# VH-VL binders against Late embryogenesis abundant protein 31 (RAB28), part 3

Target 1, 262 residues: Late embryogenesis abundant protein 31 (RAB28), of Arabidopsis thaliana (Mouse-ear cress) (q9lj97)
Amino acid sequence: MSQEEQPKRPQEPVTYGDVFEVSGELADKPIAPEDANMMQAAETRVFGHTQKGGAAAVMQSAATANKRGGFVHPGDTTDLAAERGVTVAQTDVPGARVTTEFVGGQVVGQYVEPRPVATAAAMEAEVVGLSLQSAITIGEALEATVQTAGNKPVDQSDAAAIQAAEVRACGTNVIAPGGIAASAQSAANHNATIDRDEDKIKLIDVLAGATGKLAADKAVTRQDAEGVVSAELRNNPNLSTHPGGVAASITAAARLNERADI

## First folded at step 15 (VH-VL; from M5 with heavy chain F27Y V108Y)

Design N3
Fold by OpenDDE, fold request of step 18:
Structure N3 (fold): chain C 262 residues (1-262), chain A 119 residues (1-119), chain B 110 residues (1-110)
Amino acid sequence: as target 1 above (262 residues)
Amino acid sequence: QVQLVESGGGVVQPGRSLRLSCAASGYTFSRYAMYWVRQAPGKGLEWVAVISYDGSNTYYADSVKGRFTISRDNSKNTLYLQMNSLRTEDTAVYYCARHSRWGTYMDYWGQGTLVTVSS
Amino acid sequence: QSALTQPASVSGSPGQSITISCTGTSSDVGGSNSVSWYQQHPGKAPKLMIYEVSNRPYGVSNRFSGSKSGNTASLTISGLQSEDEADYYCSSWAGSNNYVFGGGTKLTVL
């Protein structure tokens, strides 16, 4: 009768510092089940599945161990994860796509997918592809944000970014009553009084038809993108831009326009 | 909502000509490059042609070069494909598709119109 | 113009994960990040599922994912559902003035 050695109850919790290269307060925090769930959701959103051996899997294992040890309970969330979020972001750099996983603003995982440096042929193809298109305008970039972040509740950082975009588009810092900036600000203010995200005003509600809501429009430049990014960052307590958000869309537009020499 | 509606398909004899149209709505047509893609019965997708947003640039597949002409009327939100010297192998469903401004892909497609070239 | 190479057919059971490969050359799949995937149900128009190797359009299920290694791109469908039964086509720019599709893959859900 092989006494199935009941896995010994862990004497100490598995912390973020035990499994990831993190520092500060997070390093000493036991990994909680909801943290792992958030990472799983984030990975699934980005990759379509959880990564084998990735942060989500590691966190799930740790959280399970912590539950067995009685260090965490079902439904528990680390305060840092709750406050600063669990996110997976992808960034394209020359020659690679970098996917970075964050818990509370600290990197817990990073994946680099090599992208072939565009062979001359690929570069030519890209140039041809870009030459087929007109310059992307600020209004178009704002409208396109609906496709990437349409369901995001509007917050102050979004409102600031939208205002910056409108100012750039119109060439005036005067906020027009009933304009897209005013609408965004109103939405952000309203949302601050709402507890449930489901009941909040979303970016789609503000940015739908953005091209028609601007008094003037122009092709996005790098300077425009920098201005919008700065506005979003200054009004985000996390000092980050939202992936696929307003600043991200404007930045993407600027890059495309530059590549197309438009 | 973005909509693309192809028309002009039908049955024609080899050597004849046919003109297809694609009516676009729900977006600023003049800002987007457009494609024609075809699919022979029971076969795969085949790129036919592309036209720039302003019509200044056009590219064609080798299989249709010299016979087909892609054009557009931005004032009418309409894409065209003039098909001359039609061959039996041109028999296919012809789709119009929009080129995304955010990359090199076709983000919206019409339902297609059938062209049958038969003697 | 040589089509990108896809398997003629793949099959899987509901809930399983399947992968469809798309093999090209250094002048198309391997040379650019322009690989896209389209889903086509019988008698319907193609639908964009993946663009630029691994990006999902708005409204596309997160069960669909894309990747690339060398000259081979891959479409993975996780948690296979009956509605996923369709033809799938990869595509890429090939050189300066050419766009190419794969031969297509028929996915059967058993």
Scores: ipSAE 0.584, ipTM 0.810, lowest interface PAE 0.9, mean pLDDT 90
Fold by ESMFold2, look of step 15:
Structure N3 (fold): chain C 262 residues (1-262), chain A 119 residues (1-119), chain B 110 residues (1-110)
Amino acid sequence: as target 1 above (262 residues)
Amino acid sequence: QVQLVESGGGVVQPGRSLRLSCAASGYTFSRYAMYWVRQAPGKGLEWVAVISYDGSNTYYADSVKGRFTISRDNSKNTLYLQMNSLRTEDTAVYYCARHSRWGTYMDYWGQGTLVTVSS
Amino acid sequence: QSALTQPASVSGSPGQSITISCTGTSSDVGGSNSVSWYQQHPGKAPKLMIYEVSNRPYGVSNRFSGSKSGNTASLTISGLQSEDEADYYCSSWAGSNNYVFGGGTKLTVL
């Protein structure tokens, strides 16, 4: 009689609660392959690579085990990750940079890395610098996207990101007629019928003058960046954010404003 | 397009006063801190002064403290440098420059206006 | 030391890479991520080339790069071209001296 090796077969799915300190609905969700891909993309955008020992690596291992056990399929995404997003945020504090990783709005990883210790002169310069400028607003961050992605044709992921930004700027859950989000959605729908990219409506056509088009505006917060990143990510067929796009600009603004709070 | 245009330079005698202007266009002037930077003939760049977006905070290089006053009129999109008690060492091309919204650096510069202080 | 030190001049041939150094102290370059580089052609205003140590603004060629190690920031120009011939200034936002520029480096393309 021959002996045949049995493959590893998990008896129960590996959930977020099994590997991370999370709670509520997320804690019971099996880690899905697309959740891991989203975190890898977020880590790569921030670090230039997937972080060794970071949340993406843990999620990839868990998703592979869940796939082997038949609990998930390739391309599956947890509803909380799809709806609320997967993000990586960085905050600078004296002497360190803190990186926080989120799934569905909950922390799944946090890292502290050295930053050169600020001298007394550098701290004084920071205080002076903070006195020179007000915080960056959502409208200003949207306008900045023109500089980095103004020639990009508007697609559904752009429209979703812009909608998330406008909703947060105005503090409402409704889309104002004639607002930036309405224009972005119209442009995305129009572009879906256009074959040549040079004939498509571009981000500059929607975002130029964004501060003047918003009904209200506010300083960008970390939570705003998380929401906008989530919206852009889950509405892209490649399940990624655009380099230099709307989410990137909002995230940069949030980081700069976070320095003003510290 | 962002443009910064300095004016008001000229030849003056030591001890006299001069006011420089910097007309800004192509952006929302009232959102940006602004700088004056000078360059003596054949020499390097020297920071002179900075003013916050709303005009409430000003800072000066030690070489000009008490003699120069930076100011702005946000309704006219104009930055000013009032230069009193001028000295020959104040001879320079004076540039206005815009503080970036994204960090402490000067992302746009004017073409400069020459101030010559000589007897 | 409160001033930023740059070499007075540097030269290179077309197609080569060159590096311009900017040395300060732990009070400015070492303790600050606000190091910037400006290019100035004769008779022209300075132009921002690098901000926050290593970032390129829109419209600046990827031949220009910046880095920092300890108290020294560096501007590297690869694929040197004749139009790169100019003066280059580093700067940092430094406490009690507020904003400081380096003394400038004249780049000659041979």
Scores: ipSAE 0.361, ipTM 0.639, lowest interface PAE 1.9, mean pLDDT 83

## First folded at step 17 (VH-VL; from P1 with light chain S54D)

Design P3
Fold by ESMFold2, fold request of step 18:
Parts: structure tokens; sequence; C-alpha cells
Structure P3 (fold): chain C 262 residues (1-262), chain A 119 residues (1-119), chain B 110 residues (1-110)
């Protein structure tokens, strides 16, 4: 009968905004048990298991706390998850596979994985082939995004990722007028007023020739990739119909530079 | 725009030498590994050689080892193929090609230069 | 001198889909992701169509796709058009610092 042995009940619901970088109506919604079940099923379809520390695990913990607090019932689902779904999508980019998790059309997780492992002989050949080239720079990785997502309309998430890349390449937090970050932000703002995809400014329009547009450039590092990924995630509207993007290309470049450095 | 332009092809007798050039423009040549690939008339593609971005490493097909030398001059944005002890089976269109930054494949090719080795 | 085996020719009618195979070994196709495909029209230089098994360069139609199963890579062209008539080569960086091409496949659009 002792209250001291009971787990503490939460004073208010754990919402999507409390645990994920989401916005709008979803941010205010309590995480529901069926939302978590849908994410676990989606993760299992693409990975064969639930990711440790991943979105499904976070959602399950939050939903359990919400159930204990009386804010949700077993079997509850949020209207946004029911209407717009829970998905796990994979996109292949040069050197990597990017997995993105969505709830209600908003990103709640993104993971970058190397492509399937080659045999030992093929791995040695790959390292030799990589050693024939100089390290990949931030400018080169931005240009390579044209190959994988050049037709994608520029949005605010792209602009944020490009800005993060440019400031890291140049070593300054001052955005150069006429630089690629400025162009990307202008394109994102313009596109927000345009309805037809054909009329929107595309990533190729901003990123083509990026190496020549940067005031300075550098080899991509793992830390650069982490910063660019963070910027894209914090500002990412939900577009799953196009291949990865700026963060994916920067991450792939960092991976290749690491492998060449053995 | 990336452009690769081969030159130096021509008709030559067996046993003689010939040097091919590939002029590169539209990109930072010194950052890329480069290839020579050849194609005999009516036949398929055959890799000849590859050179690292700085020229420090070279690799050759067995059919040309000891006779051909790949080289580059990064200050002139030019790739070279020195072909010695030419044989009739070396008759082909010779292409230069650029190694991708992202893996071992050729993302841009020149239009080729014809080498004919005959008596 | 090719280490990779392709059919000498394939044909299809406009609008159909066709597949060109490229068979090697576990060291050049099965265990490697370095397989690429090149298109060559008569009198022209080759053009990269697919890299690293299944990736399309910017500007290459989504009618072209690549795949791999076991020791065989495949190029699939859907919705055949007359402009697709060309020679197609697969390639791999096949260890021991050797780059190899398949023997080539002539695609005829009937």
Amino acid sequence: as target 1 above (262 residues)
Amino acid sequence: QVQLVESGGGVVQPGRSLRLSCAASGYTFSRYAMYWVRQAPGKGLEWVAIISYDGSNTYYADSVKGRFTISRDNSKNTLYLQMNSLRTEDTAVYYCARHSRWGTYMDYWGQGTLVTVSS
Amino acid sequence: QSALTQPASVSGSPGQSITISCTGTSSDVGGSNSVSWYQQHPGKAPKLMIYEVDNRPYGVSNRFSGSKSGNTASLTISGLQSEDEADYYCSSWAGSNNYVFGGGTKLTVL
C-alpha cells in the first residue's frame, strides 16, 4: 500500500515535440501506443529488427509513460499518424544508404549506412582505387548532390544543410553574398510561393559548380558530416520521393575519405 | 563543362613509337585519376592504363606492360600515353577518361584518337 | 580479353523492356559494388549510364536501371526508344589493380 514503492506518474503528456525535432500540430500531440507499434513494424520491415535507441524505442518509452499518466489508452493512435502514416524509407546515394523515418509526414530519424560489404579482395581493390584520387572536398560533395538529387526542388532543409556545409568549408559564420548558401536560401524562399514542381528552382541550379563558388574549401571530415546532417534534420520538411540530399552526399564523402586514410 | 580532347594518333609502322596527349578542361584536373581505354575497330572496349591524381601510382593492362607508359603534367592539364614497340594489335581508337571522385568508374570520356599500326 | 560475360546482342520492340546481363565471379561482380554500365552509339564515345550497380548519373533517364543477383549484374531498359539502339558495356574494378569491361552487347530496337 505504500506510495513510495509506486513509479512516479508524469504530470503532463510526453509529446512528439518533447522528443523529436518536429513542428506544427504534431509537436503538441502525445505519443500514442499505436504510433509506436506502427514505427516498430516499419523499422522491422526495412531492418529486420527495432533500432536500439531509435525512433520506435523512444516512442515506446514515451507511450508507456503517457499510459501510466492516464493521457493515452492502449490502442490509441494520433490522428496525424493515422491519417498520414508512419514510414521508414531508404534512399541510396554514392557510397551509402540513407534511411529516414517519418511520423505524420515529418522526419523523426535519419540514419546513414555504408553500402553492402564487398569480399576481402574487392575491399582491397576499392581502397587502392580510392588512393588514386585526392580527398573529396565539401565543394565536390555539394556538386555530387546534383547527380543524386539535382531535380529536387530546393527547400529550407536543403538551404540549412548547404549553409552548414559552406560555413564549414570557409571556416567563418559570415555568409558570402552571392555564395551558394545565399542562393539556396533565396531559392527556398522563392519556391515556398510556387505551386508547380516544374516551376521551382532545383538543387542543380544552386549546386552546380559549387567548388568554384566557395570562397574556400576543405576535405570532408566526419565532424563536417555530423554538422550538416544536424542542420538538415532540424529543418527538414517531409519529401520521400527524391534520393537523399546534401547531408547524404557530405556523409558519403566523409566515409570515403576515412577509408582512403587507412 | 568537362572536356577531354585526345590527340597524337596516326599511322605508324610496327616497332615504332607514338605519344598520345589528352587535354583536359572544365574541372580541376590535378584532383582526378585518369584512364586510357582503347577500342579496336569493330571490337569492344579494353582498359589500357590508369594514373593517380598526382602521378605517383600507375597500373597497366598485361597486354601493354613494359611497352606503354601513362604520365601526366598537372601544370598543363594534360594526360599522356607513350606507346613503344607498337604492334598491329595495338591498332585502335584510344580514349582518355576521368576517374570518378566517388568510386572506380569513368564519368567522362574524350572522343578518341585513332592509332593505326600497319606496314 | 574480357573477364565479364555479356550476350553479344539483344533486341526489343519500341515500348518493351529488355535486360542485358553481365556475368562474372564473386571477386568482380558478386562481392563487389564497383559494377558500371556504359552506352556507346556508333562513332561516339562511351557514356556512363549506371554506376555502382544501380545508381543513375544526373540526366540519365529513369528508364535505365541496374541490379545484381549473385555473380550477375543486369541493366534493364524499360520503354525502349529508337535512341536506345547502341552497344552496352559492363565494367568492374576487378582486383589486382585491373579494370575490366564486358565484351559488349549490341541492342537493336526493332
Scores: ipSAE 0.256, ipTM 0.606, lowest interface PAE 3.9, mean pLDDT 83
Fold by OpenDDE, look of step 17:
Structure P3 (fold): chain C 262 residues (1-262), chain A 119 residues (1-119), chain B 110 residues (1-110)
Amino acid sequence: as target 1 above (262 residues)
Amino acid sequence: QVQLVESGGGVVQPGRSLRLSCAASGYTFSRYAMYWVRQAPGKGLEWVAIISYDGSNTYYADSVKGRFTISRDNSKNTLYLQMNSLRTEDTAVYYCARHSRWGTYMDYWGQGTLVTVSS
Amino acid sequence: QSALTQPASVSGSPGQSITISCTGTSSDVGGSNSVSWYQQHPGKAPKLMIYEVDNRPYGVSNRFSGSKSGNTASLTISGLQSEDEADYYCSSWAGSNNYVFGGGTKLTVL
């Protein structure tokens, strides 16, 4: 009766540093099951499926091993992942789409998908299509964020981005009482005291009807986008902009206005 | 909430004229380009016309060019399609659709109005 | 204007993944990233499912995804559900002053 050698329980947990090129405190943290689940959810949200051999798959494998070794338990999450989040973000650059996966603000995966450069004819068609509309305003970009990230809980990075947007729209650094910036900041502060995301104030609650909430509005420029992006990044521990969020919407608006020569 | 409501459909004889309307609400109508799209019974979608946000530019499918006119009244939040010299092949449900501000696609559609051209 | 080419029908069982193709030319699908997909249930207006080849509107299920290779765009529906049974249309700008739809694909969930 050949005693099937029970696979030797790993003597040490699989850490983030074992499987990813990460540093600092995260590198020494065992990968937990909920971390992997969060990444899986994020990948599915962005790609429509989990990536074969991607971060989620690697994390799941590691978490499973850790569970078998008794290093983690079902429902466990890494503090850094819980505090800073697990995110998958996509950025379009000329000729490619870059997808970056983050745990606790550190890159754990990156994918570059080549995208065809639009032909001259396609570019002309796009310009014609874009010229059919008026320039996109800051208020409109903020409202559009509801359609891409409306259910996102408001955080400090969102509030900072919205404030930057309002300042640029109105041409004043004064935060108006009851304005969209003030509302966003209040929401962010409130949300910091709430544990459950479902109970938090969402972007839709702040940004709905943004065009009517601004004292003044203007067409989005590249400079406006840069300012808003900067504000969001400075107040995001991940040093990234939220996909489909405030900075992303303003940036998209700026690009469209430029392409339309508006 | 964005709403588009088509009206003006009905039964008409070949060679006659009909005017369709699309009432828009829930957004700033004057800032968006608009489309007419039609669908013959049991058939696919067919683009008919597009108009710029200010009405300064219009484009038409070859099948309706010279016969149909797309127009708009921004003060009334209304899109129009004047259909002249109607043919049996113009029989379709006619949809108005909004051009997205963020690209070259239709993000909202009305429920459509039926136009029947028959002898 | 010649419609983009779609299969007339596709079918799948619940939980399966299916793909609908949309083939055009270098003047439309191949030359532009303006490919969109619309879902239409019987007696209903079309609904936007995918825009600019592979972008999902907010509120659209992540089971829907889009891609493009050459002159062919594809809509993939994963984890097929009964509610997905509908007609699907691709569309694209065709040059500066023209818009074109595909012929449509009837999806049956078995």
Scores: ipSAE 0.657, ipTM 0.834, lowest interface PAE 0.8, mean pLDDT 90
Fold by OpenDDE, fold request of step 18:
Structure P3 (fold): chain C 262 residues (1-262), chain A 119 residues (1-119), chain B 110 residues (1-110)
Amino acid sequence: as target 1 above (262 residues)
Amino acid sequence: QVQLVESGGGVVQPGRSLRLSCAASGYTFSRYAMYWVRQAPGKGLEWVAIISYDGSNTYYADSVKGRFTISRDNSKNTLYLQMNSLRTEDTAVYYCARHSRWGTYMDYWGQGTLVTVSS
Amino acid sequence: QSALTQPASVSGSPGQSITISCTGTSSDVGGSNSVSWYQQHPGKAPKLMIYEVDNRPYGVSNRFSGSKSGNTASLTISGLQSEDEADYYCSSWAGSNNYVFGGGTKLTVL
């Protein structure tokens, strides 16, 4: 008579903090079935399907476990989810589409999709449309970064990317005192000594008015983008570029310039 | 903040001329292509014209070609639409719109100015 | 140039999802990724809601989404709210250096 090992009832509920990098009150809340359902609905709305291994799937698993443990009941929702909602938002940033998943205003998932390079097969009309614009310069791309990542604390990868951009723009490897690269590096160094993100220097503080802060500027080329991307990657422990960040903006600019044949 | 403000609209008789202006602020005007778009009362949007950032290229809808001229003064951050030989069917709210530099779309619009062509 | 084809009107109840179609040709909607969608409330200027088929500008609600299949682009509005009641226009670059709008769709929230 094989003693069917009764699945060990979870002794503790699965909370948001157990599965997501969340803080505050939400972190201690057991994941509820309706929360998971809301996320599933949101993912389906945005992606057309639920993401494998995504927030919805994780939440469903957690909620199921919690039900088994008797910590939540069918139809339960967390107060925070009910009050602030469960949402999935997509934002187009230079060079990428960023999808962010929120529970009660906190990020529980983020996906970055490279924006497809509009194939050269863009109809003559699109090319004409793009050709109506001036070429995007390195300075302009840097400024554009403020719109997509302005509130990001400056880190070493940002500083490296900005330096690479400045070098490309000016055609010199010499970092100008008081230049944007120097400022970025200073900011990164400073931020490394600061614990709270709120107190850190942000990209907006460095990149605002970037066009005026460069000794020289030029239209972004693919080579420029590659250089900046490489710089950012080499100085990021995660070996990734920040969505909507410096490298992303420069890359987007390069692509547009190429498409416009300018 | 990006702002576009149209002016110059009014009531005119058929065959007359009118010049519209669009004052741009909050961005580097000279770097962006610009549009005129109009909307007849109770009707849909109709593209009128486009001008390149430097004014070197212009394109017009067939309905206004030969009669309307789009131009710009980058030193004044102003877009213009010279409308000649006005017709009753030109009656519309005229909008100026900015062409985004990050694609092929109109990212900012003015409030519009009404042009009424009536006998 | 012939306007892109949109339904004259669509309606939905609060909380529902609706889709507005925009049908063109291979020379406009089907041939380019330049499809944009604009929202216009009565007496107001148009507002960009979607650009390049499926991209949302910053500040636009995630309830708005775009897609394209063949010569037809679609705007989907989920979780309809009263504030969504407006006219919606699709647009695209067209052949011969033209820009074209759809005829517009009036959305009524019941």
Scores: ipSAE 0.677, ipTM 0.851, lowest interface PAE 0.7, mean pLDDT 91

